VHH binders against Profilin-1 (pfn-1). Designs and how they scored, part 98

Target 1, 132 residues: Profilin-1 (pfn-1), of Caenorhabditis elegans (q9xw16)
Amino acid sequence: MSGWNAYIDTMTAAAPSIKRCAIVGAADGSVWARTEADNVFKASEEELKTFVALFNDVTQVPAKGADIEGVHYVVPRTEESLIFGKKENTGFFAVKTKSAVLIAVYEGPNEVAAQVRKAVESMQTYLNNAGY
Key: E = the ipSAE of ESMFold2; O = the ipSAE of OpenDDE; V2 = 0.75 times the mean of E and O plus 0.25 times the DockQ between their complexes.

## First folded at step 14 (VHH)

Design we7 (from wc3 with E109S; framework vhh_6fv0_2; at its last look DockQ between E and O 0.86; V2 from the best seeds 0.00; counts 0 for: pae E 2.2 > 2)
Fold by ESMFold2, look of step 14:
Structure we7 (fold): chain B 132 residues (1-132), chain A 123 residues (1-123)
Amino acid sequence: as target 1 above (132 residues)
Amino acid sequence: QVQLQESGGGLVQPGGSLRLSCAASGFTFSTYDMYWVRQAPEKGLEWVSTISYSGSNTYYKDSVKGRFTVSRDNAKNTLYLQMNSLKPEDAAQYYCAKWYDILTGSFGSFDYRGQGTQVTVSS
């Protein structure tokens, strides 16, 4: 099994309002690690392949939104390597590294969302510096 | 004015207990995840514990798991750390924070934290 599970544990400890998260391959959406058991990240292979392809042109994403785990999110804005999705009091942050996409689904107020973004971006920077 | 005020530190023998408090004011405490962090003289900042804004999720550094308990009282705007079975390795200045980057081991310049409270463990 993959040593990538330690990064899942670090993200959830850094932002405890993350409900589910995953690290997936940027090219094909293959799952490298995800939350399991009571908090299974349950996106399909087909959904993840479509999702990671959004990073090929993030400027088109706000117009149509994004789907993850069968849930449709409004995407208020994107950045070159970041997609923020929102649905009511839940949302996600997804960031792209050289080789991967990190996805964190959270629940909570805007202050919590900002804390989740910081945790995900810190991991993005760490993985990029490690060559991933 | 945003303020965090830690208290409850002191001198304790190995195996003893202390209960730290963090009084928060100047922001909406109940909407932030909160962190306990410590700094020993010869080490950088070290993450100790994290608690979600509602108090429903808690996480601990492996070396303190089973000995420390983080909790919060959102009605009193107070964060707590119950520290049992204290070891010499736990001696440090303890801080509460609205943010701590576990990967880089640092507080952000935009993040408010208090002055800390000293925990000393000696025979």
Scores: ipSAE 0.452, ipTM 0.764, lowest interface PAE 2.2, mean pLDDT 89
Fold by OpenDDE, look of step 14:
Structure we7 (fold): chain B 132 residues (1-132), chain A 123 residues (1-123)
Amino acid sequence: as target 1 above (132 residues)
Amino acid sequence: QVQLQESGGGLVQPGGSLRLSCAASGFTFSTYDMYWVRQAPEKGLEWVSTISYSGSNTYYKDSVKGRFTVSRDNAKNTLYLQMNSLKPEDAAQYYCAKWYDILTGSFGSFDYRGQGTQVTVSS
């Protein structure tokens, strides 16, 4: 597909509790890369378009939550370029770069969330420095 | 206090095998993803393998795929690395880690790794 698949592989290797993840365009939610096969990221184009738009005003997101792959997550809080949600023993981290949104859905105990966040934020920093 | 203790290293000939172990204590081992990293002489640290907290997902550096197998026994708080078909370029000090940033090659704010175990591959 594209060189963006390498970044998917990097994130999943960095945080193996990530079940699915994707790199999408920040402007329109278009999929640049995503996990495939048994771990296929299943969010629709329409859903992703709505999701990336959340970053236009992150302050509103905790009140309404966020939907990914047809699953509704509670969003405890947000940061300028970070949206994260929880549902039972699952959750997601989404970070915005200059031109992309990285989304990682994970499953496991609370301890793995820290590793997932670090992996996604590290990728965020890397891509921002690279101009993406 | 987090403690990690690697063992199982040694001297082997090319094509040989070793099985590394990492004994973990001081934290809930079964709830953490674990990492193997290595440092060859005159080189920096490099990621080798990662395994999820439950062991359901495993990932490998390309150069070790098909030769190395990471596993864990959460009941024993132990991480393993089976290394087959060893090559001279695999020679390094091997560390297990509670977390490792494979993108930046860093342990981040904390250095949660053991003292390491030496793997030497020579004819």
Scores: ipSAE 0.872, ipTM 0.927, lowest interface PAE 0.5, mean pLDDT 94
ESMFold2 (binder alone), look of step 14: mean pLDDT 83; pTM 0.841
OpenDDE, second read of step 14: ipSAE 0.795; ipTM 0.900

Design we9 (from wc3 with K61R; framework vhh_6fv0_2; at its last look DockQ between E and O 0.89; V2 from the best seeds 0.00; counts 0 for: pae E 2.1 > 2)
Fold by OpenDDE, look of step 14:
Structure we9 (fold): chain B 132 residues (1-132), chain A 123 residues (1-123)
Amino acid sequence: as target 1 above (132 residues)
Amino acid sequence: QVQLQESGGGLVQPGGSLRLSCAASGFTFSTYDMYWVRQAPEKGLEWVSTISYSGSNTYYRDSVKGRFTVSRDNAKNTLYLQMNSLKPEDAAQYYCAKWYDILTGSFGEFDYRGQGTQVTVSS
């Protein structure tokens, strides 16, 4: 396991309603680490490349939504370094760090979503402080 | 008003067992992931275990894996922590919480935890 896998484990432990998550390069969507086995993060390289590019202009994302793992999510709103989407009882949080994008796909009610967001944003802060 | 009340702590010998409970009220318990954390004397808070809102996923700190089991009864608004094969290093005040930041070792902006229950392990 790479050092980045430890951060995957940390996020999933911090927010157990995360079903799948990944850490990818902000520049090209290359996968640095991801959940595996029964919870394998399944987004393709091409999809991730497209996804991380959304951060180049987040203002347009709510109008078109976002796709992760072949699933289309409605994006209610965005922030400069945050894209989140919803689909029924599922959703995702994606945050951008200096060099990475953290993506967490979760399942559960809105209260759980808030907890997932905290976990992902905490990791975002940690990695930014670490220079990543 | 959110309330969490831990119970079940006590004094046990090494190798003994305890079952902690956390009674929740004042919020929709079944819609929250829940956390167990502990604080040993002269040490900081440390994460122990987390369980998803539905109970489908559980996670543990490495030092308690295989010995501790987190569970919940959403119908009773109760969180549990079964602790087997207890070790002296498990001695601590145990808290249940609606949130705990594993990275920073804090409860974050809101401190939703109970008063805790004391676990002592001594031969």
Scores: ipSAE 0.893, ipTM 0.936, lowest interface PAE 0.5, mean pLDDT 95
Fold by ESMFold2, look of step 14:
Formats: structure tokens, sequence, C-alpha cells
Structure we9 (fold): chain B 132 residues (1-132), chain A 123 residues (1-123)
């Protein structure tokens, strides 16, 4: 959807170490917008449905990790509406809003990861305040 | 302490060029994405450009695409903004920042920025 694509563009400009990202429905993982072309966000419908369900009880996610785009990530910790996954020099941040989950896959050192987290949390707050 | 020092601003005629520099110290420059932001008198902050920690990814606000080029030299801890084909609308105080929230238009509590350097465009 062209309206949601503007938020994808804003995220990648705000955190240039994001390699792929998406906005998906919190209830079913349906894709509202995602990075496309050479950096398409490749997660399947079934993978996204499973992934967003992790937010039903984030406290259990560190024990089992998380899968996105066929890649298994260790989840060192979670917060009520945030899941952080890590694999080697890559990772993801995912945050839940009232109706959506924002997923950002990045590459870079821990300092970059902190910058990516700030960008994702800023968008989370914006969408929540807008009613999403 | 983290320090960012902008330089290279000045007075230029429309169509002219300037190159801004941002000298960084007190942190590991090569592990942070960096931002250029500007502010005209009595106006809000306006994002200009973003560059990834390695320099491999760059982004620009629409009104400067094709005219401005952001770059960095991680060995010299320096961020650059080459500004070509300058227009009166580009006149502003230019800041480099370790972080800037494009969505809210703010530097945020923990982001450091320099003192800025003034770009003035007048015939």
Amino acid sequence: as target 1 above (132 residues)
Amino acid sequence: QVQLQESGGGLVQPGGSLRLSCAASGFTFSTYDMYWVRQAPEKGLEWVSTISYSGSNTYYRDSVKGRFTVSRDNAKNTLYLQMNSLKPEDAAQYYCAKWYDILTGSFGEFDYRGQGTQVTVSS
C-alpha cells in the first residue's frame, strides 16, 4: 500500500544500517509494507504469522529464539512490546503497536544496533499515537 | 567527552558550492551512523542527509538530492557534506549529529551535535 510505504522509506533513511524492514499486522502477520527490490523482506506468510504471535508472551521468547526470513536468531532479552534478535554481526528489532508489528533487520556493531532501536521505537510511538 | 565541530560554512552566491566538515572526537566514530541537519532562522530543524557507519549507504531529503553529497573518512574521524548548486532556500545553520530522529524532527536527549556552521546564500 502506497501510504504505508512512506513509513518504510522514513525508517531506512532514519537508520541507514537497516537492511530490510516491514510493517505487518499484529493479528495475522499480513504485510502492510516492506522494503522491496534488491532488499526485499522475504519472510513468508506463515513465518510472519508465527513471528507476530511471539508477542502474545514475550517472556518465553528468549528460551526459544525467533525466526525471520528463514534465519534463526538468539533473543537475549525482550521487553513488553519489543523483541531483539541477534545472529553474528546482524540482528533485528521488532516492536508491537496497537495493530501492527514493525520489524527491522540490520547489520552493524552494537553502537549501530542502539541507533536502529531508537529509530524503531520512535516509529512505534508515532504509530501508537496515531491509533495504529 | 564526545565532541563534534562543524566548519566550512560561509557566504556564497546562488549556484555556488561549499564543503562542510564535521570533526569528531571522544567516541568511536566508525561505529556510528551520522546525520546532517539544518535550521533556518525562526524555522524548525530539517533533516538533510544520513550516512551509515561504513559510508556505504547514504540518504538525502528530496530537495537536496543530486546537489549535496555526504561522505565520511573514518580514518580521520571526519564527516563531510559537499553542497553544490546552492539555492537561497539552503541558507541555514548546519549541524552534524550522532543521532537525529527524522520522524519527530528532534535531536533527542542523548544525541550530541556540534555548534553548527552558518551557510548564507545571497547575490
Scores: ipSAE 0.466, ipTM 0.773, lowest interface PAE 2.1, mean pLDDT 89
ESMFold2 (binder alone), look of step 14: mean pLDDT 85; pTM 0.860
OpenDDE, second read of step 14: ipSAE 0.857; ipTM 0.922

## First folded at step 15 (VHH)

Design uf1 (from ue4 with D110Y; framework vhh_7pa5_2; at its last look DockQ between E and O 0.10; V2 from the best seeds 0.00; counts 0 for: pae O 5.4 > 2, placed apart)
Fold by OpenDDE, look of step 15:
Structure uf1 (fold): chain B 132 residues (1-132), chain A 123 residues (1-123)
Amino acid sequence: as target 1 above (132 residues)
Amino acid sequence: QVQLVESGGGMVQPGGSLRLSCAASGFTFSSYAMSWVRRAPGKGPEWVSYISGSGGSTHYADSVKGRFTISRDNAKNTLYLQMNSLKPEDTALYYCAVGGPQPPPLKGEYDYWGQGTQVTVSS
């Protein structure tokens, strides 16, 4: 375990609907921390490299969607540092900090999405303020 | 003002055990996560263990996982580190720090206000 695992726990505690999540390098998609045990985040390094590159031009992402853990998600909307994906009763929020990308995959009705977003964006703010 | 006072260090043989304590004052102890950090000779600070404010979440560096146990008593404003199966490479000055671990890749300095407690593991 690394210190980054504490931040994984913080996000998952704040939003119980989060099933898997990861903190990766914004530049190369390297995994800094991820959920493990019963909820292993399984995205490959190559997939994550491609994923984090989506933030280079988020405006194009809704047209093509995004892949995480071998699953293709439609992307209803993006913001400058946020990508939101959906697939049936699952989805993900990905936010970019100065040096990292936080990814949270969740399961549940649309109502849980707000809580997941809040958890990830809170961590985003915290890390940005800390210089990460 | 924030004050942290570490104690419980000493010299032990490999395989021995020690229990460190950190007395905290000057802030609402239960509202803050705490960490243990150590500095070995010739090396920079190394994060050892983390515990959330409530004590509900704990984390350990790979180097100490399975051997060390972090805990806290919020009523006593005290942080603990139970160290079992000690190894020579555990020799270091041990500090308690307020807050979470310093995440990679950026290495900043930990904020600790105590003098630290020396742990020496040697045969």
Scores: ipSAE 0.030, ipTM 0.319, lowest interface PAE 5.4, mean pLDDT 89
Fold by ESMFold2, look of step 15:
Formats: structure tokens, sequence, C-alpha cells
Structure uf1 (fold): chain B 132 residues (1-132), chain A 123 residues (1-123)
């Protein structure tokens, strides 16, 4: 894959608790890059299209939760361009840029969640500053 | 090992047509969105067209809208670009790429493009 894979690698290096990660088109949920091999990010395009549409009104998401990779997450909080989901000892952070959604799925206790959020928000900021 | 091989370019008169192909291997082609990008002589890359992994969503640059059609055959791991009503301004090396428009580079990263396929539109 070309330059989008470098973003996946940068996020997983910055937050080792990230187990799976993807970058998808904000309009259609189609995969632009993802973790592969033994850590494949396995969400279908149909599921991801439904997932990225949650950003159209993040205020509705805490009431219904979110599904990715066939897993249902409780969403304790959202921000305008961020969705945080939890299930047991796992969670995800997803952030929206102009053209893409960055998704990181992590495992571990709650204290690692801040590290994961920082990793995805750093890439969000870099892409937004470049008009992406 | 991921490979993308472009073909179908050539020399054509203004108003003519060409069909470009991109043969993909080494990854699950149907899982990924794909794009066509071109580089005209002396110019930087220009995104041309995009298609989702399923083929259900397509997008085009304004300069080619109505003249070019992107498609894919996921059973053959092949991406296509049908180019009609060609103009001299379409002269470029054409490349296929995985994902949306090429992102900004990260520090120290090597950007890799194949050789592309040359399209030349002239009398």
Amino acid sequence: as target 1 above (132 residues)
Amino acid sequence: QVQLVESGGGMVQPGGSLRLSCAASGFTFSSYAMSWVRRAPGKGPEWVSYISGSGGSTHYADSVKGRFTISRDNAKNTLYLQMNSLKPEDTALYYCAVGGPQPPPLKGEYDYWGQGTQVTVSS
C-alpha cells in the first residue's frame, strides 16, 4: 500500500495498546488502509459505512452505541469529531478528518485510553492541517 | 507482496478513447478503495478518480467528469479507467493507487509509485 499505510504504522507505534487500526473514507466507509496479517481489522464496508455515518450527528451515538468488527460498544462520550467506545477490557477511538475516519481498537485497562486518543488525534490534526 | 501493474496507455488523437487497466496482487483487492492518479509533464500528481472496495461509490475530478469512467472487476483483481473524448491536457503518466487521494508524506517515509502507463494525446 502507498502513503496511507505509514499513518497506520505511526499510530500503532505511538500507542502499543492499539491492536487493530484502520483509515476509511468518511463518505463511504471504504478501507484506505488497515492493520493486516495476524491483526487484521475485519470490519466490512457495509458496517463501516454505517459506522462513519454516526459522525453526522454524534449527539445521538451515546444512546445507541456503535458497532465495529461485529462488536457492539457502549459509547460513554463523543465530541464533534471523536467517538469513544467501550466493551469490557477493550475499546476504540475514532476521529474524523475532512475526508477520512481514523479508527483504533485497543485492549487494556482504562489508563491506556488516553495514549490511544492522543495517537489518533495527532494524525487527525496532521491531516486536517494538510486539508485532508 | 503488494503489486500494482498499469497498462493500456498509448498515443491517440484528440477525441479518441483508451481503456487503462491495473492488475493487482498480493492483497485482498476487494477490501480496499482504489484511485487513479496522473502526472502530466513537469507537474505534480493529480488525483483523477476513486472507487470504493465494493464499487458502489465513485468520484471524479472535475476535469475528467463525464469523460472518464472508473470501474473494477473484483473477481479478476483488476481496476479500469475508460477514457473518452481525450484532450491534449490529458497527456500524462497514469498510476493506480490503493485508497483515497494520496496523503501528505510523513517524515522519513519513502513514497513508491510503479512505472505507470503513458497516455499521449496529440495530432
Scores: ipSAE 0.688, ipTM 0.861, lowest interface PAE 1.2, mean pLDDT 89
ESMFold2 (binder alone), look of step 15: mean pLDDT 82; pTM 0.825

Design uf10 (from ue4 with K107D G108S; framework vhh_7pa5_2; at its last look DockQ between E and O 0.76; V2 from the best seeds 0.77)
Fold by ESMFold2, look of step 15:
Structure uf10 (fold): chain B 132 residues (1-132), chain A 123 residues (1-123)
Amino acid sequence: as target 1 above (132 residues)
Amino acid sequence: QVQLVESGGGMVQPGGSLRLSCAASGFTFSSYAMSWVRRAPGKGPEWVSYISGSGGSTHYADSVKGRFTISRDNAKNTLYLQMNSLKPEDTALYYCAVGGPQPPPLDSEDDYWGQGTQVTVSS
């Protein structure tokens, strides 16, 4: 599919609670890679453009929440390049690199969330070190 | 099975033009950004341009900005690169790829590279 598919596979293998994920362009939310088949990541291009723009000022995000795949998440905290969202027994972590945003949607209680965060941040670090 | 087939290359003099095509099959073409990547003799891959799935946004490497135009026809599952004002340094094997700029390899044996289409710019 794309050279980015290996990154999708690496994240989902590192954190099995990740059910869907995507790598999108930081400038425009365009889809570079995503989970497909039984667990398709279904966000629209317009939704993803709005989503990646949240990184322009992460301090405003907890007040607004975030939408992914038509689902509204409460955002309890953000960091400069990280957004964490929660809805019931699901959540997401999204991290920004120079060129891309990595989005992982997971299922499970909060104690699972650390594994998901580590998986996306490991890829974020690898990409940042390579200039991406 | 994802298939990407490049065509439209050839030999041209400096200042000339070429239009490359990439025929795509085996996936939902309109859902994905698409890139052009080139490999000059003795060099590694260089990302050239990408276009969003809808075609609503386009992006170019500085080396080709203003000379190359990326486009897509989602009804025909085809990606294009219009190359104007060609220079000798544009000589390369050109490939299309799914997604934005291609990432550093995690395992290069799994990369989806077609045969490419050769562009040669010389007098």
Scores: ipSAE 0.704, ipTM 0.864, lowest interface PAE 1.1, mean pLDDT 90
Fold by OpenDDE, look of step 15:
Structure uf10 (fold): chain B 132 residues (1-132), chain A 123 residues (1-123)
Amino acid sequence: as target 1 above (132 residues)
Amino acid sequence: QVQLVESGGGMVQPGGSLRLSCAASGFTFSSYAMSWVRRAPGKGPEWVSYISGSGGSTHYADSVKGRFTISRDNAKNTLYLQMNSLKPEDTALYYCAVGGPQPPPLDSEDDYWGQGTQVTVSS
């Protein structure tokens, strides 16, 4: 659909446990690319607008949690440009670049989380170096 | 299959106006932000503007801010670009694309872009 889809494909290929993935605008939560077909990322623009705003102050996010696709996640960990959420055998990693937020929702045992994190952080680094 | 068809280009004098359209099909149009990108001869693509899926937020490159207005009609699956106060440096082939500012890998023409519409600003 767009050049941004290539980055979706790269992340999902790097971490098979990723079920759904999206790239959104950091400023407004607009969807630039997302997984489609059997694994459609379904978060609304309004929800994403609220979500990306969490990066304005990540220190308070663990106390509140985060919502994606109408699902509430506990947030055990945040960093300056990273939000990690968890719910049962699912979770998400969200990382912020200069202009975008990358969101990967995964399913599996705790052991798969490391691979998912690596995938999104690698893409974060790539995009940041490219000025995005 | 994703299709994007641009139209509305032409030749105008400096200070003139044009309105571009982009007809989109093959995907859920309202679910995605849309961008306008332009390419001048011998140059790489330049991002111009993008609008969120709902149309609630708009963004512009500094070079066109205050002169161009991006909008969309989701019922018609159509993206628009109103270009006022056109300058010779606005001369380019204009494309619409899915998403926000296009990433570096799109230095060459993307197969997901349409044929483009030519805008020429000359006295």
Scores: ipSAE 0.842, ipTM 0.914, lowest interface PAE 0.5, mean pLDDT 93
ESMFold2 (binder alone), look of step 15: mean pLDDT 79; pTM 0.789

Design uf11 (from ue4 with K107R; framework vhh_7pa5_2; at its last look DockQ between E and O 0.82; V2 from the best seeds 0.82)
Fold by OpenDDE, look of step 15:
Formats: sequence, C-alpha cells, structure tokens
Structure uf11 (fold): chain B 132 residues (1-132), chain A 123 residues (1-123)
Amino acid sequence: as target 1 above (132 residues)
Amino acid sequence: QVQLVESGGGMVQPGGSLRLSCAASGFTFSSYAMSWVRRAPGKGPEWVSYISGSGGSTHYADSVKGRFTISRDNAKNTLYLQMNSLKPEDTALYYCAVGGPQPPPLRGEDDYWGQGTQVTVSS
C-alpha cells in the first residue's frame, strides 16, 4: 500500500505480541499506515489528533491517562518522546519521531512489554537518524 | 490490490496552472492520509503535500506553499493537486502516495506509487 507499511511489518515482526500498530502524523494524528485485515488499528482521526497532542506536555499524561481505540489506559509514567499505557493484560507503546508517532498495542503478560518497547524504540531511532 | 492512477499532467508556460488527479482503489481511502510526491530527472523523490483522511488538515513543502492546493473527494476515492503559478523547477513526474511524507525505502524500492503524471513547465 505504501512505504510506511514496511515499517509496520518490521515492528510487528520484531514483537509478535503486538496486536495492532499504526504510524500517524505527529502534527495532526493523520493515519499514514496501520495494521489491517484481522488486526485493524481502529483509532479515529479525531482521537489520534488528541493523542499526538499529548506529546506537547508528557508530564501531564500520567495524571489523566490516554485513550486509544476507545480504550482508556493508565499511564504509569512518561518520557520525553515516549508514552506507554497499561490495561489488564494489554498495553501500548507510543514513540514520537521528528514527524511521526508510532503506536503499538500489545496483548500479553508484563514480560512481553520489553520486547514491544524495544521494537518501537528501534524504529524511532532509525527514523530520527533518517530525518523523519 | 492497491492501485493509484495519476492524471492531469502536461506542458505549460511559467506562471501557468494545472490540476492533477489521483484515482485510488484497493483500500479504505478515507482512512488514510494521502500525499503528492514528485521526482525530477536525476533526483530523488521530493515530498510536495499531504492531506489527512478526512481532509481536515493539509501540509505543504516550503517550495510549493502558497501556490499548490491539495484536496480530496472521499466519495470518489480521488486526490487532487491544484498547481498555480508554476515554475520551471516544478518540472517532474508527479506521484500519488498513501500516508504523509514518504519514508526511506527499507528494501531498496521507493514505494507502491502509480505510473505518475508528467508536469513540464517551460517557456
């Protein structure tokens, strides 16, 4: 479909616990690529616009949590370009690059979270180095 | 199967106008941002503009800001680019692409773009 799909495939291959994944514009939350078929990433454009705006001040996010695909997640803490959340046996990692936000929603025990984080942060580093 | 078919290119004099179209099929068009990119001979691709899925937000490269307007008709699965005040440096093959600014290729290929439509600006 697009060149961005290759990045979706790379992240999902690196972390099998990722159920849904999306790459969106950091400026407006527009969807550039997403998982499809049996694992469609379902967040609306309006929801994503609100979500990417969280990166304007990540320090406030733990107090209010974050919503993705109509699901509310608790956000234990944040980093400058990283927001992650948890809900029961699910969670998400979202990282911001120069121009994009990468979002990975995963399912499994806490032990799988490390692999998911590594996958999205590796892609974050790659894209940042490329100027994206 | 994703298909993108560009049209509307041609030859115009400096200061002239053209309107490009891109017919999209094989995916949920309105769910994705869409971009125009261009490639001049001997140069790599240059991102021109992108528009969000709903059309609520638009973005432009500095080189075309104020001259080009991107729009879309989701009912017709069509992307448009109105190009005004064309300059010789706008000469390129123009492509329609899914998403925002196009990323570096991971496998050596540029992207799954259409055949492109040629825009030539010359006196």
Scores: ipSAE 0.912, ipTM 0.947, lowest interface PAE 0.4, mean pLDDT 95
Fold by ESMFold2, look of step 15:
Structure uf11 (fold): chain B 132 residues (1-132), chain A 123 residues (1-123)
Amino acid sequence: as target 1 above (132 residues)
Amino acid sequence: QVQLVESGGGMVQPGGSLRLSCAASGFTFSSYAMSWVRRAPGKGPEWVSYISGSGGSTHYADSVKGRFTISRDNAKNTLYLQMNSLKPEDTALYYCAVGGPQPPPLRGEDDYWGQGTQVTVSS
């Protein structure tokens, strides 16, 4: 279907707590790949355009939080190319490469967050090393 | 099963025009960005253009900017590429693909290269 689907599959296999996942264009939030079927990633293009624009100045994100799939997350921390969001027993990690943003939404206690972060950062590193 | 079928290629003289079509089925077409990718003889794939799921944003490789226009009709599940001012270097097999610019391959991944549609630009 999409060469980006292999990236989705790799992340969800590496971190089973990921429930929904997407790869979107960094410039416009357009969906390049996502989880489908029973676990459809259900963010609108409008939401995703707003979401990826958060990476234009990550220092402002903790003050306002982030919205994805109609859910508002508190953002306790950011890094230059990473946003971490939390709401109750769910959260997300999003990482930016030159051309894309990788988004993983997970469920579980804070103890599983490290595995989710590792899964998305592994793909970020692979893409960055290839010039993407 | 996802299917993408390209058509509209042909032979044309330099400076001419062609319009390519891509008929899509087996997935929610309007939810995904779509790309055109080309492969010139003896060359690897080159990303040409992509359009967002809604059609609200478009992107082009520098080599085709100003000459090619990507569009989509979500009611007909069809992607288009209008190619104007064609040059001999545009000669290639043209494919449509789901998503934005093609990523570096992960192991065992290569499922968007069907037959394509041939565009040949020569005198």
Scores: ipSAE 0.723, ipTM 0.870, lowest interface PAE 1.0, mean pLDDT 90
ESMFold2 (binder alone), look of step 15: mean pLDDT 79; pTM 0.798

Design uf12 (from ue4 with T28E; framework vhh_7pa5_2; at its last look DockQ between E and O 0.81; V2 from the best seeds 0.81)
Fold by ESMFold2, look of step 15:
Structure uf12 (fold): chain B 132 residues (1-132), chain A 123 residues (1-123)
Amino acid sequence: as target 1 above (132 residues)
Amino acid sequence: QVQLVESGGGMVQPGGSLRLSCAASGFEFSSYAMSWVRRAPGKGPEWVSYISGSGGSTHYADSVKGRFTISRDNAKNTLYLQMNSLKPEDTALYYCAVGGPQPPPLKGEDDYWGQGTQVTVSS
């Protein structure tokens, strides 16, 4: 079964401005769940492996930026388990749990970004408390 | 709709081998990591192994490392688990699942386990 799909649905419902979303393995970036159909999350396995490795030292990420779905984002800030990326009127929030990285790509103004961050951090906390 | 059908279980003696299969349909199989999970008598689900979508990355629980080999055939939409050096504690109902170690069901969600395939290891 695909218990991770419910987590995708919960995050996108909590922040409808999320356009694409994925849950990937923290160890290797492998895709556990993602948005599909009209909003397919299309990052390659190799790109995701590179992306999740950024969490090994988030302090170096602002100097490099981050790539998701072949798009390069400026990373204005990071926290120990959170990376925020920005490009024009789009952005992403990514958070690391014990076993996974949650990635949400959104469009919209600053108020929308706060909703997206809250949605992914809420799920991060839930999964960490459950041992994931 | 996503469907996963496990097969290949049976009864074997300790030290024996068995190969499980999981036929997948209803999604782009090659894009997703796949797991094997088992439920032993009187126990909750235990994640066993997962493999990345391409098959380039594999991961194992400590209890099976070196004895079990996960693999996939993306042309046939099939996931495999080769189980060698079987022990009585490997006795369980085995399931395949999409993604890595499976999370708890969210509030209001049904149990997401199917029928599985039974593996019994005893003298």
Scores: ipSAE 0.719, ipTM 0.866, lowest interface PAE 1.0, mean pLDDT 89
Fold by OpenDDE, look of step 15:
Structure uf12 (fold): chain B 132 residues (1-132), chain A 123 residues (1-123)
Amino acid sequence: as target 1 above (132 residues)
Amino acid sequence: QVQLVESGGGMVQPGGSLRLSCAASGFEFSSYAMSWVRRAPGKGPEWVSYISGSGGSTHYADSVKGRFTISRDNAKNTLYLQMNSLKPEDTALYYCAVGGPQPPPLKGEDDYWGQGTQVTVSS
């Protein structure tokens, strides 16, 4: 569909525990690319608009958590450009670049989280260096 | 399979107007943001504008802000670009693409869009 799909494929290949993934506009939460077929990322535009706005003040996010695809996640902590959440054996990592937010939803034990984080942060670094 | 077909280009004098269309198929059109990008001869692609899936938000490059208007009809799976006050520097092959500003290629080759529609602004 677009060049952004290649970035989705790269992240999912780097972390097999990723079940669903999306790249959205940092300004408005619009979907630029997402996993499809059996693993469709299902967050609505309105939900994503609210989600990306969390990056305006990440310090407040742990107190209220975050919602993705109608699922509420506990957010233990945040970093300047990183929001991650947990729910049972699932979780997500979301990183912000200059223009985009990369979201990866994963399933598995806590041990898989490190690989997922590495995948999205690597892509974050790549895009930031490219000016995106 | 994803298909994007651009149309509406042509030759106009400076100050003239054109309206481009992009017919999309092969994916859930309304779920994705859509962009217009352009490529002048010998230059890399330049992002022009994008619109959210619902059409609720629009964004423009500084070079076209105030002159171009992006819109969409999700019922017709069609993307539009109204171009007013055209300038010679707007001359390019125009493409529609899925998503916002298009990312750098990962494998060294440009994205595959449609065939593009040629816009030429000349006196």
Scores: ipSAE 0.912, ipTM 0.946, lowest interface PAE 0.4, mean pLDDT 94
ESMFold2 (binder alone), look of step 15: mean pLDDT 79; pTM 0.795

